VHH binders against Rho GTPase-activating protein SYDE2 (SYDE2). Designs and how they scored, part 24

Target 1, 120 residues: Rho GTPase-activating protein SYDE2 (SYDE2), of Homo sapiens (Human) (q5vt97r660to779)
Amino acid sequence: IDAFRHYSFSDQPKCSQYISGLMSVHFYGAEDLKPPRIDSKDVFCAIQVDSVNKARTALLTCRTTFLDMDHTFNIEIENAQHLKLVVFSWEPTPRKNRVCCHGTVVLPTLFRVTKTHQLA
Key: E = the ipSAE of ESMFold2; O = the ipSAE of OpenDDE; V2 = 0.75 times the mean of E and O plus 0.25 times the DockQ between their complexes.

## First folded at step 23 (VHH; framework vhh_surovatamig_d1)

Design bb4 (from aa5 with S54Y Y57E; at its last look DockQ between E and O 0.49; V2 from the best seeds 0.00; counts 0 for: pae E 6.3 > 2)
Fold by ESMFold2, look of step 23:
Structure bb4 (fold): chain B 120 residues (1-120), chain A 124 residues (1-124)
Amino acid sequence: as target 1 above (120 residues)
Amino acid sequence: EVQLVESGGGLVQPGGSLRLSCAASGFTFDDYAMSWVRQAPGKGLEWVAYISSYGGETEYVDSVKGRFTISRDNAKKSLYLQMNSLRAEDTAVYYCAKIRIVYWEGSKVEYDVRGQGTLVTVSS
């Protein structure tokens, strides 16, 4: 379930285990979703940084195991290590929202693998 | 490709009524919850009303509850806002919109606002 584009810089700190900066995360969709329950047809996608909710989409209708969407998150992060995208079903009370799918990126690893240039 | 066209605005006296319309094309309208948002002169966007994709759930900002009614017709791919008992504070450009992003911190919301909007002026 690969859903999003990477974020990179032209220069990477040698000693950092965490990432700070402004991120644009482009989310194009998800596959192999657990479909919403019959009494809840709406989903939303949340973005979490180190287990803290930062932003979500509005409610979207999802009727299958597939979600085709085009959303961009613009968030500022500080000393971050993990970026997680979670698709939740919207549930009426008293039920909790269900996770339909998720993906996690370890930011230092993504930054190291995808950098554009090395400085002299 | 995505198009949203607002209409129905105008000049009206306090206590009057207007019905705004939004024609949608270029996307699967039936799959999206929709909102009306407004922008008063020199101010940012304010959320006004929300309607679910199936039309069964609605929400309103407190200042318009009991006066405004949001509705949709999925067969016509159209969104509506019936505005009654209009007040001077309702003066704004009204847009139909999808909510793009809701931020947990700062209570900020980003909207997908594509149309020119329709101006509502409430004055005597």
Scores: ipSAE 0.029, ipTM 0.413, lowest interface PAE 6.3, mean pLDDT 70
Fold by OpenDDE, look of step 23:
Structure bb4 (fold): chain B 120 residues (1-120), chain A 124 residues (1-124)
Amino acid sequence: as target 1 above (120 residues)
Amino acid sequence: EVQLVESGGGLVQPGGSLRLSCAASGFTFDDYAMSWVRQAPGKGLEWVAYISSYGGETEYVDSVKGRFTISRDNAKKSLYLQMNSLRAEDTAVYYCAKIRIVYWEGSKVEYDVRGQGTLVTVSS
């Protein structure tokens, strides 16, 4: 896990560059989740690019502060700057999503060095 | 090995009802959202309904809303589809599927695995 780069926790870090192409994101898991309410254990992970929802998992059961996952997203991006991964909890009543955890990366700076990265 | 085994299909008259079952094994059933998909003769695979792992949310394709009900029993590792008011256009092979990803763009859904299917024929 020492080889993983940590996510930025700031919303929309400054970036003056853009990238385009097909991006593959493999999810291994999410840590340090704020657990949902006891009556609602459903969570899902969303992939956002520049505040646009691109893909998500189906609703999964959250039992601990760690969510084990094995998901690969293939996302086509155009003139993109930020990749945001968000774990939401779904609350049936009053039907709203809550953020359990999130991370943001600046795509141009990341891919300037290498084309493959591990993030945490 | 992950296995999904569908059952309950058959011949039914229009307006009739059927209840499909899916027995899951080889994975932690209650960790995954599940779906029913179907393939009509000469057509592609169509999403029908999904249910979250905990059962907190369900969703249906428009054509079956109000007629079909998806449910699950995690203790029995089973998925169900109650089909009421069946129509000829509901004729298809129905598959139980483990949902993996939903894409917002194009409403594409990816599945990890699906069963061999059960045939539902609606005909007078």
Scores: ipSAE 0.034, ipTM 0.403, lowest interface PAE 3.1, mean pLDDT 82
ESMFold2 (binder alone), look of step 23: mean pLDDT 81; pTM 0.805

Design bb5 (from aa5 with Y111W; at its last look DockQ between E and O 0.66; V2 from the best seeds 0.00; counts 0 for: pae E 5.5 > 2)
Fold by OpenDDE, look of step 23:
Structure bb5 (fold): chain B 120 residues (1-120), chain A 124 residues (1-124)
Amino acid sequence: as target 1 above (120 residues)
Amino acid sequence: EVQLVESGGGLVQPGGSLRLSCAASGFTFDDYAMSWVRQAPGKGLEWVAYISSSGGYTEYVDSVKGRFTISRDNAKKSLYLQMNSLRAEDTAVYYCAKIRIVYWEGSKVEWDVRGQGTLVTVSS
């Protein structure tokens, strides 16, 4: 989508500010996934705020390096700085999660500009 | 149109067993994780169990662990719930649902669609 702005976490300045409120995150998909093992194709997307798990999707089947999604998370945050979206692969034996891909956003810096964003 | 149709509910004595079925149509069944949710009389909706799209992973609410088994047949676009050792507190309308999100805080679950439900009554 042309409206999406490329976002690089590593290019963001250090932030000492915090943000609180109700945040809505719409997840459209994940690209360039490291594929899970052949015997386990189950993946899920987790939303983390300052390294705390807030929500996740149910397990979905990963067939390609692209995961098409249409999920909206409504997250209440308090004194938060970082939003992290992580796609995990689930391996039932042994019970283990592997990171397929992830993205991190600095929340205070982002919302100082406008209240709505589309990021890639 | 997405449709979920539950069946298999009925009256059963405590300690008895029932097997619920859900027939899915109108979407690519094997692309989505599925769940059973229930609503007891006078209570809100409660998540019971879910199964991954592939069927390789299942999870249950604590109160039904060891008694209920969720399974699916993707070829038949069907979801099942085997309920053993039923208790009076299991009395509820059971719904088949397409689960989207699980929130860690508050144990909230969201689904895209659910069926009309099937009534399970456990009574002596």
Scores: ipSAE 0.028, ipTM 0.409, lowest interface PAE 3.2, mean pLDDT 86
Fold by ESMFold2, look of step 23:
Structure bb5 (fold): chain B 120 residues (1-120), chain A 124 residues (1-124)
Amino acid sequence: as target 1 above (120 residues)
Amino acid sequence: EVQLVESGGGLVQPGGSLRLSCAASGFTFDDYAMSWVRQAPGKGLEWVAYISSSGGYTEYVDSVKGRFTISRDNAKKSLYLQMNSLRAEDTAVYYCAKIRIVYWEGSKVEWDVRGQGTLVTVSS
């Protein structure tokens, strides 16, 4: 149901660690996105790791302020801290794509281990 | 279930023309950008042409620019490739593909290829 999971408690320290490995990221959709311009209804979703583009979807038709996706990205990451998903409008003449929505995940918090049993 | 059925291939002489068709079902065709990809004997898949979901943007591999034209009819759920001035190096099995992911690293593309393909043979 939810592409990202979080664990938190009131005394969470600032994260400064980095993550490496092969990651599969599953996206189910986006809501409340800024509609594309009337002359371009195509969008794409890009994955950025520490502000570096890693992958994107092909162009998709954006019908409303909601985008229903079932896309899986398989990306290799090295010493990474932030994962950012950006939905861009596509411009017919590639000058500047408009951001329709975005989200960011701090990777160490995605991989925090919830203790299920504390050994003595 | 996603189905992509290619047709229109055959044996043709150099300089000839063929029109490939792809009938799509089992998904909302209008929502997806589509491509033609091909596999020559002894080679891997090569991307040939791309068309956006609306049909407003197209792109081609350099070796077919000016000779091939990709098009789509969203009402008929169909994708087309008009191939003109065919050459021996165009000999391949051609597949209709739903594009999913483009990777910046390695310039890799993840295609959803489902059909049997249609064989295009260009020879005397």
Scores: ipSAE 0.027, ipTM 0.413, lowest interface PAE 5.5, mean pLDDT 70
ESMFold2 (binder alone), look of step 23: mean pLDDT 80; pTM 0.800

Design bb6 (at its last look DockQ between E and O 0.58; V2 from the best seeds 0.00; counts 0 for: pae E 5.4 > 2)
Fold by ESMFold2, look of step 23:
Structure bb6 (fold): chain B 120 residues (1-120), chain A 125 residues (1-125)
Amino acid sequence: as target 1 above (120 residues)
Amino acid sequence: EVQLVESGGGLVQPGGSLRLSCAASGFTFDDYAMSWVRQAPGKGLEWVAYISSSGGYTEYVDSVKGRFTISRDNAKKSLYLQMNSLRAEDTAVYYCAKIRIVYWESGTKVEYDVRGQGTLVTVSS
């Protein structure tokens, strides 16, 4: 059931406005990845809200600097400001997972000008 | 459309062995981690085993560790579960599953693609 290791991140920008509700985020992929380590190729994509891990994919094989995905995250958010998508390399030994790429969305700003919270 | 077809179940005595197979189609099999899950009569789904997309990392629920071995053949788009030293409590319908999403909110929740009818394993004297 839990085949992945937990992780955390440090800083995020702050915003005075907050968003609550049930959000669906459909993620089509990422580009310009830092390549996974040559002997691993396994990655996963995590979704965070205000530095709190909400969900991740299972391990995927990353063949290039581009990751093609077709994943929908259905998450409950409460008084949230930031949505972050992070692609991590995964290592089977006790080595720190490496960030391959990330993107952050400030939810109140996106909500004012965009009718959806979908990325890409 | 994702298709997963389980086979290899049957009736077996305690201490016996079975090998389950899962044929996958409708997706790029070698890009996805896979799991076996099982459902005993009247109970919910229980995760049994996990294998990474490359096959290089495996993990098992404690109750089957040392007795069950998960494996995959990416060329044949097939997932396997070798079940040894079977016990009565292993009786269940076994499903192979494509893992989609793992949620952290209240412990670990997992979204699976469980599309097949499963294969029944009965361990009885």
Scores: ipSAE 0.039, ipTM 0.434, lowest interface PAE 5.4, mean pLDDT 71
Fold by OpenDDE, look of step 23:
Structure bb6 (fold): chain B 120 residues (1-120), chain A 125 residues (1-125)
Amino acid sequence: as target 1 above (120 residues)
Amino acid sequence: EVQLVESGGGLVQPGGSLRLSCAASGFTFDDYAMSWVRQAPGKGLEWVAYISSSGGYTEYVDSVKGRFTISRDNAKKSLYLQMNSLRAEDTAVYYCAKIRIVYWESGTKVEYDVRGQGTLVTVSS
């Protein structure tokens, strides 16, 4: 979507603030997926806050380098700084998760002005 | 419209077997992981089994491990639950459900997009 703002975590200033509350994250999809193995088609998207797992999707089939999604996460955050979205590849044998792609946002900086954002 | 229709329930004696089916329509079936859930009389909804969108991964509640098998046919947009060695405590209405999100904030909470009307399984002598 053209209305999405490009967001680069590496370009963000160091964060010294924290935010708390109920946050809604709508996930539209992931691009440039890098599945670790061709035979592994099952992936899921996890939402992490300051390295703590908060929620994930069910296992979805990854067919291309783009994962089209329509998922809304409603999570409670307390004294939080970073939101990380990670797409994992699930390998049943052995049971192991591998990172396909990820993105991180700095929450206090993002929400200091407005409460709604569209990021890419 | 998204629809899930369960079938195959009935009365069976302890130690017997049943095979439940779920017909899905109104969405891209092979894009979504599915679950069977059940509700026994006077009890809450209980997760029973999970299968990934591709069918490559399955998981079961401990009480049914080794007895139940979840499977799917994406070409037929169908979900199945093979139930063997049935017990009285397996008596419940069984639902097929489209899984959406799993939360880990205060224990494991599973959200479903849609659930069928259910099929009754009664295990009794």
Scores: ipSAE 0.288, ipTM 0.664, lowest interface PAE 1.1, mean pLDDT 89
ESMFold2 (binder alone), look of step 23: mean pLDDT 81; pTM 0.801

## First folded at step 24 (VHH; framework vhh_surovatamig_d1)

Design cc1 (from y03 with S99T; at its last look DockQ between E and O 0.03; V2 from the best seeds 0.00; counts 0 for: pae E 12.1 > 2, placed apart)
Fold by ESMFold2, look of step 24:
Structure cc1 (fold): chain B 120 residues (1-120), chain A 124 residues (1-124)
Amino acid sequence: as target 1 above (120 residues)
Amino acid sequence: EVQLVESGGGLVQPGGSLRLSCAASGFTFDDYAMSWVRQAPGKGLEWVAYISSSGGYTDYVDSVKGRFTISRDNAKKSLYLQMNSLRAEDTAVYYCAKTFVYWIEGSTVEYDVRGQGTLVTVSS
């Protein structure tokens, strides 16, 4: 099992192609997070396609420098370019969300390298 | 109680090599990403290299890519920096640092603990 690492892009990768189909995305987790304090931050993970939330996990408590999760997102995509995995922090009071980390992949690049999934 | 002890610095000629070590104690080394940072004479701190807690991911400042290699031995609680093809501009005090990555919009990195450092001098 390979560790999946998250990073920020300075800018989005450029691509002129669009992808449609049914996609399964497996998120293994995040590493090198700051250790939690007694009043730990809750987080959840979401998959975004072209900056639109398509799926999310339940709230998870981040207790270590790793956030181990073994979660598969099954999403239908239409005319999409970017797949983004986002970890949000959750603040019960005042109950708002912040982006903790994210990674973006240009979908045609993934399918040109491996295989193409397409539906309509 | 947290302690980092750097060693392995010294005087070396341009083009030479040097291996730095950092011995860690007083914390669970395996749980933290680590970095090397350096301070050249009369300058502020500059980040040099990063390694994730597992050792599976590394990154470097552009000026040392291909010349320096960061590594760790979690069983020995030790961090290393192999420096090859050394140049005069690499002259600095090198520090080992615990590294925290905050997951907010745009990544934020903190360097929490700094040891006494080890001096690297590259001079002909």
Scores: ipSAE 0.006, ipTM 0.168, lowest interface PAE 12.1, mean pLDDT 66
Fold by OpenDDE, look of step 24:
Structure cc1 (fold): chain B 120 residues (1-120), chain A 124 residues (1-124)
Amino acid sequence: as target 1 above (120 residues)
Amino acid sequence: EVQLVESGGGLVQPGGSLRLSCAASGFTFDDYAMSWVRQAPGKGLEWVAYISSSGGYTDYVDSVKGRFTISRDNAKKSLYLQMNSLRAEDTAVYYCAKTFVYWIEGSTVEYDVRGQGTLVTVSS
């Protein structure tokens, strides 16, 4: 649970190891959402591995500070170190993404313990 | 059990209009984005239109832009596709699809469930 850290562009968790394979990620939801604007109700989650977009959810309605989800993604990873989850607010005009919340997990460290994890 | 039931298909002349409907059940409709996809005879599946869970955002394949309008009624758990200025190349089976992945930049969708479809035939 404590393995999930807030994302920093300039200060990412250090990792000297890599992991490869097929990773299954199940989204239960996102908490502490901070939409930049009240009128921006459409949000989506992006799954990034080492700054590469691997998947995105469809646009969901942000009703509260908690986004309830039930989605599973199968992500192929190769020599990967970091898993980043970002919730974006979508603005159709001028087609901009704004960060609502984010977190980063060091993959090799996570999988040292067990192959199945629940993160919050 | 997730169910999607399309209706409204039929035979129309070029330039005509048609409105498709999709009745959803078995899941929380307003928590999911929806899409229309179609399959023309002898061709593969093609994404047609996308709508966010709230209905606040829509997107279309280029060939239908300005002619088709996707909409939804979350209270009725229904999805719609208004098709105007229909062309022969719009002839296809149209499916309602429960969408969980959407790439805005590439207009690519992934869905886990779609209905049985409704046939739209555009012919003079």
Scores: ipSAE 0.367, ipTM 0.716, lowest interface PAE 1.0, mean pLDDT 86
ESMFold2 (binder alone), look of step 24: mean pLDDT 80; pTM 0.806

Design cc2 (from y03 with S54D S99T; at its last look DockQ between E and O 0.13; V2 from the best seeds 0.00; counts 0 for: pae E 13.4 > 2, placed apart)
Fold by ESMFold2, look of step 24:
Structure cc2 (fold): chain B 120 residues (1-120), chain A 124 residues (1-124)
Amino acid sequence: as target 1 above (120 residues)
Amino acid sequence: EVQLVESGGGLVQPGGSLRLSCAASGFTFDDYAMSWVRQAPGKGLEWVAYISSDGGYTDYVDSVKGRFTISRDNAKKSLYLQMNSLRAEDTAVYYCAKTFVYWIEGSTVEYDVRGQGTLVTVSS
């Protein structure tokens, strides 16, 4: 289940252009999460640009299958097409963290939609 | 400023017990998972135990399972490690640490160690 807003422009498999600059992303929350184990509620949110992690939150307590947070990421991006927000369950080492949910946005599509709104 | 102050170490015979404490200040303790890590003489840092931010999940390195118990008191901003059935191999300086995850060529975990640690010596 997708808990993040999702947008796709022109039904293309991916955009032909790349975006660079400083970006602010505000994360309000997620729903229908696959929470950590019943006796562990720690999660973190990571922001990925073209599948490369750029930033993460501190560990957060997830009280239900719903994550309610109000967090802004300020990230520098270079030649990027995809922004992915991923909520991970925290697991001790060496075990890899489990993905609770994610959403992906195609960055050039967002900029074109924003520009059209500004011109209208 | 973030501060972590460990205490409760000492000299103990094999099979004995100790209880370590860690007092935390300068950050929102309740929002972070915590770990105990240790450093044996002449060796690197080894993870020992983990506890989630609300205390509901714990995990341990295999060598201490069944002997050590991690706990926390969020009202007192304190972390604890009960160590039973101690062995000579447990001799180390023990540190408490904030636990967080970074991505570098795959997933990784970092421990934010700030205190002086507390020495545990197990000697026959």
Scores: ipSAE 0.000, ipTM 0.134, lowest interface PAE 13.4, mean pLDDT 65
Fold by OpenDDE, look of step 24:
Structure cc2 (fold): chain B 120 residues (1-120), chain A 124 residues (1-124)
Amino acid sequence: as target 1 above (120 residues)
Amino acid sequence: EVQLVESGGGLVQPGGSLRLSCAASGFTFDDYAMSWVRQAPGKGLEWVAYISSDGGYTDYVDSVKGRFTISRDNAKKSLYLQMNSLRAEDTAVYYCAKTFVYWIEGSTVEYDVRGQGTLVTVSS
């Protein structure tokens, strides 16, 4: 697994429902990061909705297995099913991205229960 | 202290070309995505181009696609904007912006610092 295009929602839980609107998501961080290389400390996050890249962050320094972000994202969604956060590490040589960790949320199921959530 | 200094602006005729540069200092340049934004006379700020920290991803506002090219040299802590086929509507002050978040859909950026800008005037 190297690049964005290889990460899709094909292996995600099936969902027959959709939600739309403005979604506010606060990311506290990411746990259990697995950098591909010990010397690679630079990571960035991609926010995806239904396999569509919505946003990219700047590089963040990963010092431990936990990445502290503490950032709120306001995401406009239309007919959405899945929210995915992917943390990538950048490898200057051979100039490629590696997946460090990812998290996926089935949006309709989540918001069926309540409008506010804290996920770990 | 974060500093961004734009240069390369000037007067050009329609159809002409211009290359803007931005010199960055006071922060780890290669950790941050960068953007060009512009403000035309009497208008608000408009995002123009985005480049990821590693230079591996770029994006542009529709009106400049195919004409403008954003690039960076992390070793020189420099950002560039090659502007070809310039039009009168490209007339604006162009700012270099230290970008934290890029929203691909919507073509917007979150940045905390931008330079003083460089004026680009396209006129016959």
Scores: ipSAE 0.027, ipTM 0.389, lowest interface PAE 3.6, mean pLDDT 81
ESMFold2 (binder alone), look of step 24: mean pLDDT 81; pTM 0.811

Design cc3 (from bb1 with E59D V102Y V109T; at its last look DockQ between E and O 0.55; V2 from the best seeds 0.00; counts 0 for: pae E 4.6 > 2)
Fold by ESMFold2, look of step 24:
Structure cc3 (fold): chain B 120 residues (1-120), chain A 124 residues (1-124)
Amino acid sequence: as target 1 above (120 residues)
Amino acid sequence: EVQLVESGGGLVQPGGSLRLSCAASGFTFDDYTMSWVRQAPGKGLEWVAYISSSGGYTDYVDSVKGRFTISRDNAKKSLYLQMNSLRAEDTAVYYCAKIRIYYWEGSKTEYDVRGQGTLVTVSS
């Protein structure tokens, strides 16, 4: 099943380290969303690793400038540096999805305060 | 807390019709896409159809296109599957499911299957 078009930003923090393993990411929600277009109230949240789509939520109804959700992504990563969370508005073909908001985490710096580990 | 209760299954002849229902409670039904999945005897879960939260978008596995119709009533918190022109290969336990996460790698989805399902048997 692939009912959505994809979008990724090219702005990313620079990083000289990599991590590998299984990662669980719990997404509580987003606030201060860029409003969806008037003709599209449906959104989804995608998780990207080094600008590659890994997982997305189901299509959700977005009624305001915030999105409350309780979703866990279970992602296998290999030699990864950047984790992005992007909220897209759904646009039917021939239009493309519009970004409502995004955030990026540099993975090695996330683990610098704890023991670095990799899962087999 | 979250409940999904399927009904409407039964024994039918090939070419017959059934309408499945799913009553949902314990979550904001209007906020979720919903799907029907099925499990044939001795096999894993197979996705059948999905419907967007507003009902404006639907899709089906190729083997049921033109025969099955998914619908929803958000006011009644109910999901439906109209099954026409049934075939022996449609024999399965049918589950109402809340799609949680779609994974690009492997094209896999995690399903929230919580009910007992409803058995559909298509046999002469």
Scores: ipSAE 0.076, ipTM 0.466, lowest interface PAE 4.6, mean pLDDT 70
Fold by OpenDDE, look of step 24:
Order: sequence, then structure tokens, then C-alpha cells
Structure cc3 (fold): chain B 120 residues (1-120), chain A 124 residues (1-124)
Amino acid sequence: as target 1 above (120 residues)
Amino acid sequence: EVQLVESGGGLVQPGGSLRLSCAASGFTFDDYTMSWVRQAPGKGLEWVAYISSSGGYTDYVDSVKGRFTISRDNAKKSLYLQMNSLRAEDTAVYYCAKIRIYYWEGSKTEYDVRGQGTLVTVSS
């Protein structure tokens, strides 16, 4: 079964299929995070579907290279192909986001096999 | 057991000040963004302010900007709302809430827990 792969804006997974419905994504956490700046330890996880923002967590404190979250997102999708998870660090000054880590999954490939998946 | 307990509400005159407190328990307080929300009589729930987990970022609904200040003490697991220059329109039950998820579509915000609230009445 496919696993999350590093996201590239220029090299996204190819997919000729689409899925629709209500998707539940349980996010256990993220590892190997690029640490945020010392003066800003606030991070959040964003869920994107085909480059559209669907949901995000509130700001959470990042203490290590591992972020334990245990969050469930319920996302309504229509004709979707790619699921992207991005952990951002929030810097209030100058008010910008920095990518700590990211991953992309081809949705139809996952749901072709089973309805429920656990990805590492 | 996750719990939020608000306090500090009361009756004040227009132009007065009030400081609300919220005591959190049952979860890792310093890991989460916290929020104040309010419900005026006959109106729906309104977001008022939120503060990031570290306290480094805050935001407010436009109607309270410059008047209200949200803060937190993670060591005491406490959330605060300093309300200055109070107006009659600020009359509401104020709730402390733990923010969990924001949804872009529908502008929906999910809260893990919300307290029982504390009543703030602004009247001459």
C-alpha cells in the first residue's frame, strides 16, 4: 500500500481516477520536523485536497522533532485525487508560515485496496 | 477529565473594565490554542479572541480590538480576558474554549471543550 511521500509542487503523483465523499483522516503525528525558529514554537497541521485548503489544526506547541497530535479531520471531497498534509510553523513576526514537513497521498490508489488505511 | 471553569463575570457600567479568568484541567494546556467566545441574549455564539499555545500570537474579533486583551499563564493552566472600555453590546455569557480544528469550508471551528461560562452585564 502507498505511503506518504514528500510533496513536490513540481512533481506530484499522477492519478487518472477521482474519489468523492466524506473522508475521515486521523492524524497521529508528524516526525522528522524541521524545527521552527527558537522564538516561535507554534505549529499547525493543514489538510489540503488538490491544493485546496480543507482543514487545519489550531496552533500547537512544537517541542521536539516529533509532533504528537491525535486529531481527526472530517473532510468533504469531490472528484479528489491528492491528499496533502503539511505541518507549518507560525511566525507572528513577520507573520509568515514555514514548512516543517509535508506529505502527499494519491487518494484513489489508497481506496482502491481498502476503505481504511494506516500510514506511517 | 477535561474541564474549563470561567470566572470574573459581573455587572459593570459602560466604559468600565473587567477581567475574566479560565482555569483549565484534564489536558496539556500549553499544547493548545485557547479561545474566548461569547453569546449575547437572543444571539448566537460569537468568537471573541484566541491565543496560541505559546502565547506568541493573538487575534480578536473586530468589535473588541483595542479594548480586549487575551493572555495566558501556562504554568497556572489559566486563560485570561482583560476587557476595557466595555459597551452594552459586550453583554453576554463568556466561555473559555479549547480550539481543536478549523475548517476553511463553511468557516467552521471545532472546540474540544467549553466551560459553563460567566455572565458579563454592561449596563448603566
Scores: ipSAE 0.438, ipTM 0.724, lowest interface PAE 0.6, mean pLDDT 85
ESMFold2 (binder alone), look of step 24: mean pLDDT 80; pTM 0.798

